VHH binders against FERM and PDZ domain-containing protein 2 (FRMPD2). Designs and how they scored, part 4

Target 1, 301 residues: FERM and PDZ domain-containing protein 2 (FRMPD2), of Homo sapiens (Human) (q68dx3r342to642)
Amino acid sequence: RDLCVVLLNGQHLEVKCDVESTVGAVFNAVTSFANLEELTYFGLAYMKSKEFFFLDSETRLCKIAPEGWREQPQKTSMNTFTLFLRIKFFVSHYGLLQHSLTRHQFYLQLRKDILEERLYCNEEILLQLGVLALQAEFGNYPKEQVESKPYFHVEDYIPASLIERMTALRVQVEVSEMHRLSSALWGEDAELKFLRVTQQLPEYGVLVHQVFSEKRRPEEEMALGICAKGVIVYEVKNNSRIAMLRFQWRETGKISTYQKKFTITSSVTGKKHTFVTDSAKTSKYLLDLCSAQHGFNAQMG

## First folded at step 9 (VHH)

Design r6 (from q3 with N107D P108E)
Fold by ESMFold2, look of step 9:
Structure r6 (fold): chain B 301 residues (1-301), chain A 124 residues (1-124)
Amino acid sequence: as target 1 above (301 residues)
Amino acid sequence: EVQLLESGGGLVQPGGSLRLSCAASGFTFSSYGMSWVRQAPGKGPEWVSGIDTSGGSTYYARSVKGRFTISRDNSKNTLYLQMNSLRAEDTAVYYCARGGSETYYIDEGYFDHRGQGTLVTVSS
């Protein structure tokens, strides 16, 4: 059977596996193909409702495959079973990454998350990051470029929402001017500066998942951001999120789940903060994700 | 006053079995989900298993799933843990606690147990 794994460079890798294969076997094959050596930061995830959910190494593929994949006859076309190679654990500083290929993967995911609007950025920073990505690919502003003939496609560097607000023409002009005035950077040096800028963002390394309030109308949308430093509670309105509360791990006594409920208990106040998820499986996943992120943070200390 | 009294611990060889009991008093036992939580020497508390109010739903930590069975008898106000295929890593003091929720403890001092616990030692 065929499984599609999407790599961070956008490549779709077909992986041959049998029904009893595990996620771990696929992960090893994919990371070997990509020549990755620092594997502890990465995982395989599936996507549900624009959110990534990481899988345990021991999980059997048949347990998570879509309907029809198990019964698949031989010689079928492209399957609907798709997994994603993603970064699960974000280091606090890119200097902790020993290999340039690992830093490149961090750059690729952060760039994609910016473009797909999974990582928040104000307009000024979005333009700066677009220029850094241009510098990573092209280096300095082309001397022979005529101003009316663009040398890049704006949608490859600037999120669609900003292009809509500014227009493509204005984005082209502003990014080109910023590129012309920028210091000489290329390749990895530009990628490192991209990483330096993004690691300072409030949502750097934050894995965001939709939840709902227990004590308010069920339609009231919230989100939890889970990261190495703790948990962030967001209110979500008009596809925009506002941080309402933050729990560092040292301020957290315990995390509990029961059915669709996920509860954070503060060790400072003793208060319980309960959220509703779409399923018991999601609640358990969030608890396990918190455990993993807490453990990663301890290793960074 | 809420009281939970664990019993049934002891010394057992790897692969052996033990049955723990927890006698509850001072509250309406059938109105609460219940859990077993263990604490190995020098380690923080670890949630082991949980059960709902009726016994209809049971939950297990991955480390014990398939080996341990939680049950309750609401007529006797008693919670049980059947432990089979015991391993050295199961050595701990075992506590029962109100609440059936699966829990990850971050602050090891935050675990609020009500009894003295019962020591299980698995050694070859």
Scores: ipSAE 0.609, ipTM 0.816, lowest interface PAE 0.9, mean pLDDT 87
Fold by ESMFold2, fold request of step 13:
Structure r6 (fold): chain B 301 residues (1-301), chain A 124 residues (1-124)
Amino acid sequence: as target 1 above (301 residues)
Amino acid sequence: EVQLLESGGGLVQPGGSLRLSCAASGFTFSSYGMSWVRQAPGKGPEWVSGIDTSGGSTYYARSVKGRFTISRDNSKNTLYLQMNSLRAEDTAVYYCARGGSETYYIDEGYFDHRGQGTLVTVSS
């Protein structure tokens, strides 16, 4: 049997596995192929509704595979089983990463998350990050370039929403001018500066999941951001999220789930904050994700 | 007022079994979901299992699922935990608690145990 694992560099790996294969077995095969050594930050995830859900290593593939995958041992268009190699745990500073290949994976995911608008930052920072990614790939501004002559596709470096607001021509001119005025950077040095900028962002390392308000009528769309520092509560309007509450772990007494409900109890106020998810499975996942992120934070000191 | 009395712990070898009991008094037992919570040496409380008021729905932490079975007898005001295939990492003091919700405790003060618990030790 075949499944597809999408790597952060965009490679699609076909992995052969048995009926009894686990997520952990696939993870080990994929990370060995990629020559990754610092494995504790990574996991395999599936995508549901534009959100990534990480899988436990002991989970058997047959429990999560699409129907028919067990019965059809060859790849077909109807029975595609796709997982993603993603970073689950984000270090506070890239210097904690021992290997350049690990830092490169952080760069790749953060760049992709910026472009796909999973990670928010303001317009000026978006342009700066686009220039850094351009420098990482191509180095300094071409010496013989005339203004307005394109040497890159704007969509590869700048998110679509900013291109729509500024127009592609303005983005091209602004990025080119910023590139021309930038100090000399190339390859890994540009990637490290990209990491330096992104690790300061409020949403750095935040794993965002849709929830709904229990109290408000009609039920308002909300989101929970779960990260090493704690939990962020967002209100969501027109695909734009606004942070409403933040719970650092030291300000949190306990987290509970019951059926589709997910409840945070503040240790500062004693107040309970309850949210509704799409399933009991999702509520359990979010509790387990909080436990994992809290444990990671304690390990970092 | 509310009293929960845990019993049935002891020393067992890996792979062994134990059945824990929790005698409840001072409240209407059948009106409350119930949980087992354990605390290993040097660690904070860990929710293990939960059960609704009737016993119709049961829930388990990943670490114990398939090995432990929670049950209740509302006529005897008693909660049970059948523990099979025990491992060294199951060594802990086991408490019962009101409320069936799966809970992750960040501040240990938010686990209000009412009994002394029952010690389970799994060792060769």
Scores: ipSAE 0.614, ipTM 0.816, lowest interface PAE 0.9, mean pLDDT 88
Fold by ESMFold2 at other seeds, look of step 12:
Structure r6 (fold): chain B 301 residues (1-301), chain A 124 residues (1-124)
Amino acid sequence: as target 1 above (301 residues)
Amino acid sequence: EVQLLESGGGLVQPGGSLRLSCAASGFTFSSYGMSWVRQAPGKGPEWVSGIDTSGGSTYYARSVKGRFTISRDNSKNTLYLQMNSLRAEDTAVYYCARGGSETYYIDEGYFDHRGQGTLVTVSS
């Protein structure tokens, strides 16, 4: 049986496995192929509604595969079974990562998250990050031969929303000039600067998931950001999210789920904050994600 | 006011079985979902199982699913936990608590139990 795993470099890896294979078996095969040694930060995830959901290593592939996958070679569905190698646990500083290959994976995911607008920052920082990614790939600004021609595709370095606000032409000019004026950086050195910039962002390492208010107006869209330091509560309006509350783990007494409800109880105030998810499975996932992130934070401290 | 009295713990061999009981008083038992929570030596509290007000829905931590069965008898104001296929890692003090919600405890002070618990020891 065939499973596609999308690597952070964009490569699609075909993995041959049995219908009884576990996520852990696939993870081991993929990370071995990629020569990754610091495995504790990574996981396999599936995508649902633009959100990544990480899988436990003991989960059997047949429980998460699309219809028809178990019946190979008598496939009845056109859907390909695709998983993603992603970073689940984000270190506070890239210096905690011992291997250059691990730091490179962090760079690749953060770059992708910037471009796909999962990680937000202001225009100046977006341009800076675009230049750093350009330097990582090409080094210094191309010499005289350019003749006013663009040497890169804007959409590969700058998120679409910024391109819409500035126009592609203006983005091209601004990034080119910033690249021309920047110090010589190449490869890993540019990637490390990229990491330094992104790890300072408020939403660095935050895994965002849609939820709704429990109040008498459950149609109100919200989101939870779960990370090593705690939980962030967002209000979502006009495709924009604004942080409303933050709960560091030391400010959190307990987290509970019941059916579609997810509740955070503050240890400071004793107040309960309840959110509604799309399913009991999602509520349980968010609880387990909080448990995992809390455990990672304790280990990292 | 609220009182929960756990009983039925003891020493059992790995693979053995044990049935815990929790006698409730001081509140309308049938109006509350209930949980079992355990605390192993030197560790924080861990939610084990929950049950709704009627007993129609039951929930289990992954570590005990398929081995433990929660039940209740509202006419006797009593909560039960049938524990089968016991393992050494099930050794803990077991408490019952109001509320059927699966819970992850971060601050140990937020485990608001009302009884002394009942000790289960699984050892050869």
Scores: ipSAE 0.593, ipTM 0.814, lowest interface PAE 1.0, mean pLDDT 87
Fold by ESMFold2, look of step 16:
Structure r6 (fold): chain B 301 residues (1-301), chain A 124 residues (1-124)
Amino acid sequence: as target 1 above (301 residues)
Amino acid sequence: EVQLLESGGGLVQPGGSLRLSCAASGFTFSSYGMSWVRQAPGKGPEWVSGIDTSGGSTYYARSVKGRFTISRDNSKNTLYLQMNSLRAEDTAVYYCARGGSETYYIDEGYFDHRGQGTLVTVSS
């Protein structure tokens, strides 16, 4: 049987596996192919509603495969089984990453997350990041460039929402001018500056998942941001999220789940904060993600 | 007044089995979901398994699923844990607790055990 694994460089790797294959077996094959050595930061995920859900290494592929993937000869509709190689654990400083290829993977994911608007920042930083990505690919401003001829597509470096607000022409001009005035950077040096900027963003390394308030009428859309530092509670309105509460791990007594409910108990106040998820499976996933992120944080300390 | 008395622990070889019991008193047992929570030396509490009030729904930590079975007898006010295929990492003091919710303990002070627990040691 075949599945597709999307790598952070955009490559689609076709992986042959059988009924007994696990996520871990696929992960090992994919990371070996990609020549990755610092594997503890990475995982395989599936995508649901533009959110990534990481899979446990022990999980059998047959338990998560689309319908029809197992029943090879009874084809009535086409089906694609796609997983993503993603970073699950984000270091606080890129200097903790010992291998250049690992830092490159962090750069690739953060760049994609900026472009796809999963990681938010202000317009000035967005332009700066676009120039750094351009420098990573092209180095210095092309000395042989004929004025007025674009040498890059703005949509590859700047998120669509900013292009809409500024217009493509203004973005092209401003990014080009910033690139022309920039110091001599290329490849890894530009990527490291990109990492330095992004690691300072408030939502760096935050894995965001939709939840709902238990206090209904009407049930208000919310989100939980789970990261190495703790849990962030967001209100979501007009596709914007606003941090309402933050729970560092040392401020958290326990996390509980029952059916679709996910509850954080503050060790500071003793208060319980309960959220509703779309399924018991999602509630358990969020609890397990908190456990993993808390463990990662302790390991770094 | 609430009392939970754990028993049935002991020394067992890897791959062996044990059955733990928890005698409950001082409250209406059938009105509470129940859990088993374990604590290995030098580690924080770890939720192991939970059961609803009737025994109709059971829940397990990933590390024990398929090997452990939680059950209850409301007529005897007793909670059980059947532990099969035991491993060295199952070595811990096992406590029963009121509440059936799967729980991740960050602050050890948020697990106030009622009994002394029962020690399970899995050793070659």
Scores: ipSAE 0.648, ipTM 0.824, lowest interface PAE 0.7, mean pLDDT 88

Design r6 (from q3 with N107D P108E)
Fold by ESMFold2, fold request of step 13:
Structure r6 (fold): chain B 301 residues (1-301), chain A 124 residues (1-124)
Amino acid sequence: as target 1 above (301 residues)
Amino acid sequence: EVQLLESGGGLVQPGGSLRLSCAASGFTFSSYGMSWVRQAPGKGPEWVSGIDTSGGSTYYARSVKGRFTISRDNSKNTLYLQMNSLRAEDTAVYYCARGGSETYYIDEGYFDHRGQGTLVTVSS
């Protein structure tokens, strides 16, 4: 059987496996192919409704595969099985990463998450990050550039929502001028500055998942942000999320699930905060993700 | 007042079996879902298993699924945990608690009302 794994550099890797193969076996094969050494930050995830859900290594592939995958030996079928190599655990400072290849993977994912608007930051930071990505690829502003002719596609560096608000032409001019005025920072040095900027963002390392309010209007869209520092509760309106509550781990007594319900009990107030998910499986996943992130935070000190 | 009395712990070899009991008093037992929670030396509480008010639905942590069976007898106000195929990793003090929901404890003080617990030691 054939499984596609998408790497952070954009490669689509085809993996041959048995129907009884585990996620862990695929992870080992993929990370070996990619020459990754610092494996504890990474996991395999599937995508559901534009959200990534990480898999346990002991999970058998047949339990999560699309219908029909077991019956088809071909590389492609009507039911393609795709997983993603992603970073699950984000270090507080890039200096904790021992290998340049690991730091490069962090850069690749953070850049992609910015562009795909999974990680939000303000306009000033978005422009700065775009310039840093240009510096990583081009170094200095191209000397051969004619002033009116663009040398990059804005969509590769700036999120679509900002391009729409400023217009592509204005973004092109602004980013180009910022690049022209920037000092000679290139390659890995530009990537490290990108990491330094992104690790300061409030949503750095925050894994966001849709939930709903249990209150009088249960269809109101909410989101939970789960990260090494704790849990963030967002209200979602007009494709925009606003942090409403924050629970650091030291402010959290316990987290419970029952059926589709996910409940956080504050150790400061004693209050219970309950959210509704789309399934019991999702509620359990969020509990396990909180446990994993809490454990990672303790490990970092 | 609410009282929970755990019993049935002891020293067993790997692969062995034990049956824990929890005698409940001071509340209407049949109105509450119940759980077993364990605490290994030097570690925080870990939810093990839960059961609804009637015993119709049972739930298990992945670490014990297939090896442990939770049950209750509402006429005797008693909760049970049958533990089979015991491993060294199962060594802990076992507590029963009101509430059947799977729970991750961050602050140990938020472990719901408990008795003294019963020690299970799995060693060669």
Scores: ipSAE 0.633, ipTM 0.830, lowest interface PAE 0.9, mean pLDDT 87
Fold by ESMFold2, look of step 10:
Structure r6 (fold): chain B 301 residues (1-301), chain A 124 residues (1-124)
Amino acid sequence: as target 1 above (301 residues)
Amino acid sequence: EVQLLESGGGLVQPGGSLRLSCAASGFTFSSYGMSWVRQAPGKGPEWVSGIDTSGGSTYYARSVKGRFTISRDNSKNTLYLQMNSLRAEDTAVYYCARGGSETYYIDEGYFDHRGQGTLVTVSS
C-alpha cells in the first residue's frame, strides 16, 4: 500500500507499507530518509479542517486511512492517504537544537505556518519575516538586477491576507526596499534570525484547535491553544482570535474529558471551564496533547 | 459527607488477578459517573478507568485496556475493578473517585474525592 508523506521542505514522499504498518514505522522511514537525528520534536500528523492532529507511533495505519485504502492499489488520486511530518514540540530557544538540519526544519515549519496564517503576527513583523526568508534563499539584494524588476514572487514570502490589504505591488516594493537596506545575511544565518523573531511571538509553539462554548449560545466559536507553557483560551470572532484566559500548568489542577466535553479545572480558583468539541475523539486528543505538552515542559526544566 | 471505601488490594504475582471494590456513601451514587485512579510511589495520579451513571459506557486508559474491567452495582452503591494479567507497572495505591471523566492530573491536590485507597503490589 501507498501513502504520501509531506515533508517540511515541500517534498512529497511516496511510502510503501503493508496493511499492518504503524505510524512509527512510517515515521522511522521518513526521518531516516530526511537524515534527521533529533527526532523527539517531530511527529506525523493528518490534516482535518486546516488543523493538524498528531498520531501515536503505535497507531496502525489502517485505523486512520481513508475508506478504501486497505483495498489498494486502485486509483492513485481517489483514496490518497496523506500524512505530514510536523514539529509537535517547540523549544524555547533554537540554541537547544544541536543540529543545523533540525533548526532548518523549525524554520521551514514556522515559515509555512506564517504564510498559511496558522501563526499570526502584525504587518511589520510579517514583512520582516518575508525579507529574512528572501535572504535565506537569495542572500543579499541582487546588485546586477534592475531595481524595478521583481526577482521573487510575493506569495512565497508574504501571507495572502497582507498582500490583499497592501496590494501585491506595494508588497513587492516594500519587501525589495527592505531587502536592499538589510545587512548581509545568507542561508542559515538568515534562518536563525527568522527563528529568533518567531520564537518571541505570543503564539510561538501554540497548537490551536477549534472548540465551542458550553455556557453561552450553543456553538459559539472558540479555540484552545495548547503549548509547552499551558493552555490559552481564545474567543473567535470575525476571523480573528482574542486570548481570553491563560492557564499555566502550575495554575491548572486537572483536565478532564467526557464525550464531546473538554474541561479545565483551575488550581488557583477551583473553577471549571468547559468547552465542546466536534467528537469524543477530538476531546480525547486534546487531553492527550495537553499531557504531552506538559511532559515536554517538565523535561525542559 | 461523601465517603468512598476501597478494598480488595494485596500482593499478587505477575499475570495474576485481583478484584477491587469501592463502597460509596453520602451521595446519590446512581447520579454520578465513577472512576478508578492509581498512584505509584513518587508519581502523580493516573486515571485508570471510568464508567457512566448506568454502567452502559466504560472507558479505559490505554495501559490497562483489555486487561481491566470496570463495573458498578447501583443497588449496592458499589464500584468494581476487575484486574487481570497484572504487571509490575500496575503496582500502585488504587482509589475510586466521583466523576466518570477521563482526567489528566497536573496538581496532586485535585485528586480530592478519593477514599483511603487500596494497595496493589505486583511482584515476583
Scores: ipSAE 0.595, ipTM 0.813, lowest interface PAE 1.0, mean pLDDT 87
Fold by ESMFold2 at other seeds, fold request of step 13:
Structure r6 (fold): chain B 301 residues (1-301), chain A 124 residues (1-124)
Amino acid sequence: as target 1 above (301 residues)
Amino acid sequence: EVQLLESGGGLVQPGGSLRLSCAASGFTFSSYGMSWVRQAPGKGPEWVSGIDTSGGSTYYARSVKGRFTISRDNSKNTLYLQMNSLRAEDTAVYYCARGGSETYYIDEGYFDHRGQGTLVTVSS
């Protein structure tokens, strides 16, 4: 049987496996292919509704594969089985990453998350990050370049929503001017600056998942942001999220699930905060993700 | 007053079996989902298994799934945990608790156990 693993550099890797193979076996094959050494930050995920869900290493592939993948004679007629190599655990400072290839993977995912609008920041920062990505690839502003002649495609560096608000021409002019005025910076040095800027963002390393309040009003769409520091509760309005509450792990007594309900109990107030998910499986996943992020935070010291 | 009395622990060899019991009194047992929670020496509490009010739905931590079976007898106000294929890692004090919800304890004080627990030791 075959599955596709999407790497952070955009490469699609076809992996041969049998029906008894585990996620861990695929993870080891993929990370070996990518020559990754610092494996504890990474995981394999599937995508559901624009959200990534990480898989445990002991999970058998047949439990998560699309219908028809298990039937040997009908393999070619089944849906594509696609997993993603993603960063699950985000270090507080890029200096904790010992291998240059690991830092490059962090850069690639953060850049992709910016471009795909999974990680939000203001217009000024978006332009700055676009210039840093441009510097990583091209270095200094081309000395023979006419400022009106494009030397890059804006879509590769700036998110589509900003291009729509500013126009492609204005984005190209602004990024080119900022590139022209920038100090010499290229390759890994530009990538490290990109990492430094993104590490200061409030949503750096935050894994966001849709939930709902126990109320039935449509305006009660919510999200949970789960990260190394704790849990963030968002209200979602006008396709935008607003942080309402933050629970550091030391401010959290316990986290519980029952069927579709997910509950955080504050150790500061004793108050319970309950959210509804789309399934019992999602509620359990969020509890397990909280446990994993809490454990990672303890390891960082 | 709520009372939960755990029993059935002891010393067993790896691969062995034990059946734990929890006698409940001081509340309407059939109105509560129930859980087993264990605490290994020097470790925080770990939720092991949960059961709804009727016994119709049961839930297990990944570490014990397929080896442990939770059950209840509402006519006797008793919760049970059948533990098979025991491993050294199962060594802990086992408590029963009200509430069937799977729980991750960050602050040990948020595990409100009412009994003394029953010690299970798995050793050669």
Scores: ipSAE 0.652, ipTM 0.847, lowest interface PAE 0.9, mean pLDDT 88
Fold by ESMFold2 at other seeds, look of step 16:
Structure r6 (fold): chain B 301 residues (1-301), chain A 124 residues (1-124)
Amino acid sequence: as target 1 above (301 residues)
Amino acid sequence: EVQLLESGGGLVQPGGSLRLSCAASGFTFSSYGMSWVRQAPGKGPEWVSGIDTSGGSTYYARSVKGRFTISRDNSKNTLYLQMNSLRAEDTAVYYCARGGSETYYIDEGYFDHRGQGTLVTVSS
């Protein structure tokens, strides 16, 4: 049978597998195709409600495949089984990554997350990152091409919400001028500067998942950001998230789940902070994600 | 005072089985969910399995799911863990604990065990 794996460069890789195949088998095939050597940072995820959920290597594909996938002799768009190669563990500094191809994958995911507004930052940084991505592809401003055609589409470098606020024309002019005035960088050097900027962002390496308040009647939307440093609690309003509370691992005694509930017990105050998820499966996933991120943090130090 | 007495541990070969018991006293056993938590040498506590008050719902860590079975007998105030297909990685001191919630311990002090536990050793 067939499944589609979306790579960070945007390629859709068709993977042939049998009903007994595991996520790990697919992961090995995909990472071999991509020539990745530093595999511990990556995982395969499925997407649900615009959130990525990472899969364990032992999980059998038949347990997670959409209905009808086991019977398809030919693929159809209605029965498509899609997984994503994503970075699960974000290093604190790109210098810890030994291979240029690994750093390139970090660049690709961070660029995509900026454009898709999964990773937020202020407008000045958004423009800077757009210019760095442009430099990575084109190097210096192409002065000999100014009189012919624009050399880029703004939507490939700047998030749609900023384009709407500034207008496409203003973004085009501002990015072009910043590119013209920038020092010569291209290829990997521009990507490294992109990584340098993004690793300083408050939400760098934060995996965000929707939750709800236990103590509110209907359903104040919240989110948990789980990362190497700990857990961030967000309040979500008007499609915008605001950090309300942070738990570093050293400030956390334990994390518990029961049914749809996810509870953090502070080691500083002894207080319990409980959130509601959409399912017991999601609560379990968040606990496992916390465990994995905590373990990664210890290894990185 | 809450008291929990674990028993049934021992030395077993890989692939073997053991059944652990936990005798509870000092509280109304049937009013609490219960868990098994293990601690390997030099490591922090790891939640293994949990069970609700009636025994109707059971929960397992991925590392033991399909191999371990938690159960309880409220008439005897006793919690059980049937461990099958044992592996070297299952070697640990096993504790029972009040509370059925799956738990990840960051600070070892946040596991308040009441007994000495029972040692399970899996080796050839």
Scores: ipSAE 0.665, ipTM 0.841, lowest interface PAE 0.7, mean pLDDT 88

